# VH-VL binders against Tubulin polymerization-promoting protein homolog (tppp-1): the designs that were tried, part 6

Target 1, 180 residues: Tubulin polymerization-promoting protein homolog (tppp-1), of Caenorhabditis elegans (p91127)
Amino acid sequence: MAAAAGFNWDDADVKKRWDAFTKFGAATATEMTGKNFDKWLKDAGVLDNKAITGTMTGIAFSKVTGPKKKATFDETKKVLAFVAEDRARQSKKPIQDELDAITEKLAKLEAPSVGGAAKANAAGVYSRLTDHTKYTGAHKERFDAEGKGKGKSGRADTTENTGYVGAYKNKDSYDKTHGK

## First folded at step 7 (VH-VL; framework fv_bebtelovimab)

Design G7 (from G0 with heavy chain L52F)
Fold by ESMFold2-Fast, scan of step 7:
Structure G7 (fold): chain C 180 residues (1-180), chain A 122 residues (1-122), chain B 109 residues (1-109)
Amino acid sequence: as target 1 above (180 residues)
Amino acid sequence: QITLKESGPTLVKPTQTLTLTCTFSGFSLSTSGVGVGWLRQPPGKALEWLAFIYWDDDKRYSPSLKSRLTISKDTSKNQVVLKMTNIDPVDTATYYCAHRSYSWSGYPFDYWGQGTLVTVSS
Amino acid sequence: QSALTQPASVSGSPGQSITISCTGTSSDVGGYNYVSWYQQHPGKAPKLMIFEVSNRPSGISNRFSGSKSGNTASLTISGLQAEDEADYYCSSYTSRSLVFGGGTKLTVL
């Protein structure tokens, strides 16, 4: 079976954000371009041109989308997994730790920035996103499920509360990095 | 050689804060890729991971215990400190600190301290 | 409670092979290639035997091997020796934590 990093977010909630970035500058778009992917990561503070660069995101995006140059939500998750893998190779931290850092930032960002008064407006939006009453229940639910440590959720076909991406095989990349 | 040793109180009263110190040699927490974790094992029970600290001061905590735990390091003293608040008799266990070996994808603990038994009782 | 399921005990005779299973879910053992195995003798700290499913640390005998199929990881000890008698624990990364199995007591008959 494929070994993959798990996405620690609410897919339905994040997909709303993904859709907003997908439609930025193209109201009828249904798949995310590489440009809008980079904007999402820049606005969220993930793409900082230090730890995570446009070269890293471009390589990961191309690896998943090929000549199509557009990604569905599920394909975007694969791109994020490859970014986390590339970052982990550099940081010497586990892939899951790097993916968690990325997804935590993306899940907090509500909408794309549009310039001008963006800083004042973004501060207001961010304050709403960090409202404890809005996010406390979701965080508590994930924490309680994980903290119980049962690992007995049933078979692999169940919906993954951790956001697991079964189609991504990071073992091959690991083997290449470690010479195995 | 890499060595680690736990120190702290052997008896703690309920509701108090437990403070444990890990003193190590043979490596530096300024070295990229290095980290130290804390684990515990109640008498006759399974191992449980508590917390981890990386060379760059990045910290990871067990989700079930995160609100009670603080991990910190003093790189110049070769020490890592774990604090656990609101101690309870159920926290009675042998506490271990351990060195993380290189693993791009996980937390293999390759060298362990001898462990220190902490009993929680009034 | 233990997050990962191991048999409470296994036994074998010197020279034989035994296998210890470690069963989780798709969100831990099945989802990651980040399974480790630890050996613990009475009164001693655990010792790392296997990491990342099948890798051995320097100094660990090739009699110890690890594998994984679906949601179950396995530790196999070939050419069983008296000093192998110990408790064995598996561990796996999850999306937010590191979890352990309940442990297996290996008896060498």
Scores: ipSAE 0.014, ipTM 0.575, lowest interface PAE 7.9, mean pLDDT 80

Design H1 (from H0 with light chain L98W)
Fold by ESMFold2-Fast, scan of step 7:
Structure H1 (fold): chain C 180 residues (1-180), chain A 122 residues (1-122), chain B 109 residues (1-109)
Amino acid sequence: as target 1 above (180 residues)
Amino acid sequence: QITLKESGPTLVKPTQTLTLTCTFSGFSLSTSGVGVGWLRQPPGKALEWLALIYWDDDKRYSPSLKSRLTISKDTSKNQVVLKMTNIDPVDTATYYCAHRYYGSGSYYFDYWGQGTLVTVSS
Amino acid sequence: QSALTQPASVSGSPGQSITISCTGTSSDVGGYNYVSWYQQHPGKAPKLMIFEVSNRPSGISNRFSGSKSGNTASLTISGLQAEDEADYYCSSYTSRSWVFGGGTKLTVL
């Protein structure tokens, strides 16, 4: 089943980065573990334990992977969509805006961090590492701002009564090729 | 009642930086879910979205204009400021600021300022 | 060229119904229910008439209705009145950006 949410990234380019994180610590791995998923989001500044927490990513990952506990690239996109939905309930921002914030950061991160370079990569180097012409729409729009590692989209408030998730029904039939 | 009003220079020269201020009342940019956007309309042409700022200082820019635009807010003054660099005659337009609420998850502007015409000429 | 296609003009007589189309792609109009419509009288700011394809803000006459089929959204104005004479713009959301139609001038004859 294709990822339904609109991913505003160059899919082939991002899959190369996804492969690098999938193989981090396991050279022959073909599907991403929850541990490596969290590393990808931490290195990119998405998992900040303020706006987006390990609890949120763990719940989303388990929801998509079930007993298998590892994800293909397309399954990883579904996990990201659920993280964006969870974040949107708390931030009261549109799900697409939260997904775009996540995907913009992930698309800019070239490779897994292996040490003290993590802080330097997050600071302000992103805009020089990625050609803006690779991105459509939103990624060009926010590239420089996101490249500086802004951190959170807003304060996390865990609220059940946001009601915002229901508004996402209109994109249920939209797949990766139609909403990116 | 929600009201917004744009202010700034009515005449600017090519290559200069245009600075526009939106002053509003009836809502606060400290309220979760609230945002203010900037849009423009060249004479006789379509509306074009420029930028948006959220209550938490998160910012969005039109992809085609991002390198020229800076949006900021002063929550205590109820103001949002847009700066556009390297102004050109094609930037001649009526500039609007507008209110957006995100509680419903929709993508529309519900209250608009009256607009301010900015003419770019030497 | 505007991202969304609208007819340049449409006309009708008082009491008639008219429809204004707004055609995009599967990535803007077709894929989501994010279509809104704005009315603009000469020298005035745009006014929100319809949001999320078919919803009306409080205070907007039920003579205004919206719909969508595939990649085309439509604004229908029933019981046409002289004060409906204005420019109408459709809008949708694509990749964290708003796109707009070129506008349709409605003339009430």
Scores: ipSAE 0.016, ipTM 0.557, lowest interface PAE 8.2, mean pLDDT 79

Design H2 (from H0 with light chain L98Y)
Fold by ESMFold2-Fast, scan of step 7:
Structure H2 (fold): chain C 180 residues (1-180), chain A 122 residues (1-122), chain B 109 residues (1-109)
Amino acid sequence: as target 1 above (180 residues)
Amino acid sequence: QITLKESGPTLVKPTQTLTLTCTFSGFSLSTSGVGVGWLRQPPGKALEWLALIYWDDDKRYSPSLKSRLTISKDTSKNQVVLKMTNIDPVDTATYYCAHRYYGSGSYYFDYWGQGTLVTVSS
Amino acid sequence: QSALTQPASVSGSPGQSITISCTGTSSDVGGYNYVSWYQQHPGKAPKLMIFEVSNRPSGISNRFSGSKSGNTASLTISGLQAEDEADYYCSSYTSRSYVFGGGTKLTVL
């Protein structure tokens, strides 16, 4: 079940990034195309054609969007959950661990790449995250994005995350007991 | 059945690199789903997770210590090695290695080594 | 400070039940059902007692049980025995990482 995993990000903050990629090449666009979805994942280093391929993202995108071929922000989250589930089947690691790897990379990327802009943005984010004096800030930001401290969208993420994670955990606990 | 044992220096000077080895038996790091982690506990303090390595050489590091840590494995020798650079007196702790099995989504350490105390002093 | 909050100590008499709390945030305890509890006797390595909130490893007494409500996980030990005297640590998954509580010293009177 692709909806089993929870999102460890602040929806409001990430939606700003999502909007930027949705509007890349189409300033008035309100729903993300498969092309711009792949660009977002490629710029963030998620779509690496090794662990996560364009075939995987294309299948996941089509499963959610069908003939419409465009995704709302909430539909994009469902696509990401399917990508994480597909990756988990291949890696044999927990769905939540794979989803967290994806969401961490996407949340760090501020804007679409334009002739090296993505590299500059990534360098800035990585510099802040590896600075010892910045670790507490980065850690707090993660808690706020996933937790109740961030406005309405943060609380919504917490509620959604708890529900999806619960379903995933119950299935994994059962499988582990019988697979051991 | 599953056993792990830590080895390495018990006394290290500030600024040096600490190298610890975990030697294990009863499982193989070539088995899909298996991982080995490193944790530490300063005297009288809480446990702290440091790093994890999976059977497929995938690695995870504590965000606060990532720049100082390197984890590696030698599957043929049943060993996992942790290196920590620029050691400091605050790194004085008992260091543990521990087994983990994914199976179906495990996020815990089920078997632990006895621990090795590393004292950092001039 | 530890990432997860536990009481520093708890005590009980043989045969009683006690509960140890572990409070985090929606990004760890509240966000996931991946809470573990470890028992540590002086000079010994930690021993896994509970995993994934409420599951017991093979060989762990059913006197030990785990639960969670919101951002707080709980370890309950029923029918206290002298051998239960130890430090107890909670742990939770958080964004491909782990956090631990400060530990609770259980004294069996």
Scores: ipSAE 0.053, ipTM 0.602, lowest interface PAE 6.5, mean pLDDT 81

Design H4 (from H0 with light chain G31A)
Fold by ESMFold2-Fast, scan of step 7:
Structure H4 (fold): chain C 180 residues (1-180), chain A 122 residues (1-122), chain B 109 residues (1-109)
Amino acid sequence: as target 1 above (180 residues)
Amino acid sequence: QITLKESGPTLVKPTQTLTLTCTFSGFSLSTSGVGVGWLRQPPGKALEWLALIYWDDDKRYSPSLKSRLTISKDTSKNQVVLKMTNIDPVDTATYYCAHRYYGSGSYYFDYWGQGTLVTVSS
Amino acid sequence: QSALTQPASVSGSPGQSITISCTGTSSDVGAYNYVSWYQQHPGKAPKLMIFEVSNRPSGISNRFSGSKSGNTASLTISGLQAEDEADYYCSSYTSRSLVFGGGTKLTVL
């Protein structure tokens, strides 16, 4: 019996960060969109478009969320596990090493970035996250027009949510099972 | 085919910094999946892993020794260097560098240097 | 004290089989399929015999086999030969780190 990869972070502490990113641009949001997931990873230096790309994060996010296209905190952890798994196939490092690299960066990041803007502007962003239900297509369209923060339009539906099953499989039994 | 050799001082005084160099051939530290580790073995005792450096300059350290260790590489010279600060008599050991076995998994060392005995005393 | 527990010594006669155990915890041997075994002759560097619990590197005799159940990994050597007399060390991955057993001295009678 192989154990699943574990998250070496303080869930309650990280959930505060997750909530801040979930509510970025949508004050009443309770589940994280793919766009805000990518922003969280980008701000933390996880999504660097070299080792970890938007294509990798998009595939992992879709695998977990399916047609819903938004994730709870626990579902977000499953997305991160799939990102680590995909990265490990490329790097040849243990899945736990890749997951730990991701989670360490995410846990260190205190708040959403405004793209190098002044600290006063960052404070303003948080003050506006209390009731932004009016952040509609107009707000999204502005980011889209600038070519920034646009979600993956035309994304194909993923039909199955595979759930988080573990960082790696029991290798001792793998070959025994595939022949039956 | 793959060979590694450790070099450095054989006698070090307490509180000094130990610098060891691993020189290798038969592989490149620019190849994806490749890494070089450092391990040690005090006389008559068990093996202890110290550090690992990957082809992409990613570094891993033993948690108990992390504050004392620095691992670095010079890919063009086929060398990996380990520095250990604040040396103590308990650090007396044979020090090995080793090639990380290419594969989909963890830290397996398939080729090892001959080892260099470092004695710490005044 | 070593992180992984091995018997200090085992012995067998030529042609027999012996097994060396390596017991860890649910955070190392029990958590990952990343267990390795090393053979060390006196005055020599260790040699990788088994990796990922049960895989052999190229050139390692099929007399050497590995397995794992729960928190315990095992190395089995069949058809014992004089040259098998050596110290054997198990190793397991744990989060971003590597731990070793205390070693087992195999005597071939």
Scores: ipSAE 0.553, ipTM 0.770, lowest interface PAE 1.5, mean pLDDT 82

Design H5 (from H0 with light chain E52Y)
Fold by ESMFold2-Fast, scan of step 7:
Structure H5 (fold): chain C 180 residues (1-180), chain A 122 residues (1-122), chain B 109 residues (1-109)
Amino acid sequence: as target 1 above (180 residues)
Amino acid sequence: QITLKESGPTLVKPTQTLTLTCTFSGFSLSTSGVGVGWLRQPPGKALEWLALIYWDDDKRYSPSLKSRLTISKDTSKNQVVLKMTNIDPVDTATYYCAHRYYGSGSYYFDYWGQGTLVTVSS
Amino acid sequence: QSALTQPASVSGSPGQSITISCTGTSSDVGGYNYVSWYQQHPGKAPKLMIFYVSNRPSGISNRFSGSKSGNTASLTISGLQAEDEADYYCSSYTSRSLVFGGGTKLTVL
């Protein structure tokens, strides 16, 4: 198993959430659209239009997917890394801190939100996308009952390039500011 | 120009709560990207990072000590406070506060206080 | 035990070069370019010598240089001088945290 690129989550567990969002409104979909990516981040509180905007997520999504306009789970992780880098340039915090804030919120969100942009009866559709929410919504005991364990939360051992673009630019700014 | 100074008790008893104050000048914790960290060094041993607070009140803690630590700031007084609960003789160390700036994208500390030795004994 | 491994001591003569290693894992030194080095004289606070693997703060001699290969970062001090005698600590970012090496005592013979 390849180590996650800076991702401190259980890949198998998060992929179940990713699959649910990938199939939202398109039951046979196997790759996530930009629209469903934005829904996942909005439902998780990541896309707040203050710190992280639809412009930021759109640029990152396009950078990774190109003309295909759809992302596999691994490609979605690359999109998240670019969002974290963009955020780090603005926040002036380490890229890994921003990535960790994003991934913690996404890992805690069990299923797509019902209501708001969808009608009240979307609960029925949602339950059919994810059988594990069938009787008790997104109850924590659902995953516990299935014997869900913690998975691999590998760090980016491959990556001189994971989250470094913003840090490198920050280094140059620091050098100029401190009398270089 | 940037200066920091630690203050607090120099002798504490096991199970008590240690409260340390960092008072600084030459920078503001309202400046975007600025942070103040706390570190310690037991006599003759390695440095250990404890906590960091950013200008926007975002906080980071050493995972092994997180349950015992609280960091807070008073930007108007130029102070950062660290509280450590359930103190033990192994917590005997020189405690430092230090300035973090955003330029490197990491927790690097370019200016340090002189340190304050805290001895934990009965 | 310290998270990052450094030799306990290194020695050199005035005018020579020495190198101090700092070995971690793929989740700290190997995973990020966020390595820093600190110099500490007895009874004094640490002083930042290198940040972001190889960058020097203003006022730090170019005799001090940093590098990294895989999971090992290195501090090299060229043209050794008596005042370089001190303890040296490496530091690396990890997941939302910061770790330090055990320290290396440099003796100038």
Scores: ipSAE 0.038, ipTM 0.584, lowest interface PAE 6.9, mean pLDDT 80

Design H6 (from H0 with light chain S95K)
Fold by ESMFold2-Fast, scan of step 7:
Structure H6 (fold): chain C 180 residues (1-180), chain A 122 residues (1-122), chain B 109 residues (1-109)
Amino acid sequence: as target 1 above (180 residues)
Amino acid sequence: QITLKESGPTLVKPTQTLTLTCTFSGFSLSTSGVGVGWLRQPPGKALEWLALIYWDDDKRYSPSLKSRLTISKDTSKNQVVLKMTNIDPVDTATYYCAHRYYGSGSYYFDYWGQGTLVTVSS
Amino acid sequence: QSALTQPASVSGSPGQSITISCTGTSSDVGGYNYVSWYQQHPGKAPKLMIFEVSNRPSGISNRFSGSKSGNTASLTISGLQAEDEADYYCSSYTKRSLVFGGGTKLTVL
């Protein structure tokens, strides 16, 4: 099973961006569809159909949402963690390196792409909704009701042993083979 | 067994460029997932991570030192080289190279070289 | 000073248990499950004792255990032995980088 990875972002700021993509094409939506998840990742340059593909995002999305096929913000974070884990299996780099690459790109994205005057209006609204200066001088988690330790994957002893112990044993086998 | 050993000058003058070489055995930097890092420890002080290089030549640097550091590798010689520009007496430290644990997760170092003390004398 | 806060020293007698704390912020210890602990004897290189909060490398005694609560990670050494006398350093992943604690000198009385 996939070990959860940490999110080095301001949850309250990202939730507003997430909400903008959740409502893309459906102004009253409260949970993100797989289509809008893929749009968020495509607009951010994460879903490039080379390193990260629609097949990878679809599998991760389905793994988390099941028959509901819609994700809350916290469920979306779990989807991103599974995408990072799938990418890490292929790249052979740490899961956290891959997740940080994803989250950095998502955090830099200013607005959903639309087109023409609609694109200009979307950019303006998005910027107002996600203005990080509103979080200056206060703990970032105050707006999202999440506890301290943003991006925590739960307690380390809860999940990491299922993923990391196996990886460590693989490394040890590799070291024995190459060390002898 | 995995072994690493640091080499380079033991005495460097301020403003010079420090070049350190890590020579290793028991693993290859042609192997997917492998990485080698550099760390330092001033006498009596805490450890500080400097840089990391992966088998595919991808690199990571300490944000505070990035402008002064260059890490490179020679896979055929089993060597990793660290260069630090504009050396200063505060850079006096024991410098270590270390094998990055391969696998899921993040950064941690399971095998370390013996360290080489570099003294910066003005 | 150091990014992560550790007590300067801790002491115990043979057979006792001691705990060393490592306190950071929500952007390092509190934000990730990637805390490592290193043991260093005088004049020697550091040795990895714990990784990813609570995992032990092959060959490390189960007397060494790690845990984390909020922004504080802890290394616990049970059944204290003379050879445990060393400096202990915690480290945490943060944003494609690493930070370290100031180190704790363990004295076995």
Scores: ipSAE 0.445, ipTM 0.696, lowest interface PAE 2.1, mean pLDDT 82

Design H7 (from H0 with heavy chain L52F)
Fold by ESMFold2-Fast, scan of step 7:
Structure H7 (fold): chain C 180 residues (1-180), chain A 122 residues (1-122), chain B 109 residues (1-109)
Amino acid sequence: as target 1 above (180 residues)
Amino acid sequence: QITLKESGPTLVKPTQTLTLTCTFSGFSLSTSGVGVGWLRQPPGKALEWLAFIYWDDDKRYSPSLKSRLTISKDTSKNQVVLKMTNIDPVDTATYYCAHRYYGSGSYYFDYWGQGTLVTVSS
Amino acid sequence: QSALTQPASVSGSPGQSITISCTGTSSDVGGYNYVSWYQQHPGKAPKLMIFEVSNRPSGISNRFSGSKSGNTASLTISGLQAEDEADYYCSSYTSRSLVFGGGTKLTVL
């Protein structure tokens, strides 16, 4: 199943941040490793080992990258969508809400942290990045186009978000009927 | 089965805090996947979403109004409360609380209260 | 102001079909299949008519149908009846909020 189609960020700005994490410890790297992906999410406060764990991120990363074990920017978006999907199954919230929470945290983080001494600096950076105008450039990516057939230029309005909702209906039908 | 009803003052003076209570029956906010939202509609104008609260006490607010809004729940009383600070005449509207089931990825309100008209006037 | 564009009014005769459009952007109507339609009679609360573009709640007549093409969602009402006279509002999820259309007054004459 795929996640909802929308990323709430400016792709060009976030790709620069993605590039910084991709090159952390490997200046010539062009694709993000699982280790650097986890670092990005940990530095941003996404990977907290409570709501989102290294097991969840590892499963999502492997699902998208397979034997290659490295992700392009577009593949990294797919990994984020699967992390949001996994979290949504646990939280019982819509996948888009979980994806929005993840992407908001990632958008606030400008650069990799340097370890323990970076705590005060990270707090300062988050405070300075609280203004929503920094990421109200609106997202341009359609995850469904990337995840389910980016090559289909003539695609009808067939249901990327309904596909995920359908999976929820199948898995959580009891909760839906009892929640009314 | 599911019912909601808004209550609170019908007339509020500018600069005061508006407190509205939603009392509901037919569901529990201890049930995973459920939530309650607040919306408003100024006379003759469009609907506007204000806030919602999930069963796990997670809260979301309209970005433009977030600094003025507080949503809370009392699960044992079947109540959700909305507070809006620094009331202005432009806040005159019918205020609604509404049920939403989030567990299935739903982004719609299936049951609404009758609404309560709040007039902001000196 | 409304985030989604609807015609201010639409009219039809009993038995006729009418369509109400709801136009947004790729970040709301075009980006998600989370479009809802609400019917509102004067002095009453909104009533959910359509959710997730084309689904009907239990108890809603099959005369009401929803669709979407690109950034425009549509509500179609067939076999118009006097009781259909009301305001109709579309709503869409956006990654930051829920947004609504300005409403369309349907007159059955």
Scores: ipSAE 0.031, ipTM 0.581, lowest interface PAE 7.1, mean pLDDT 80

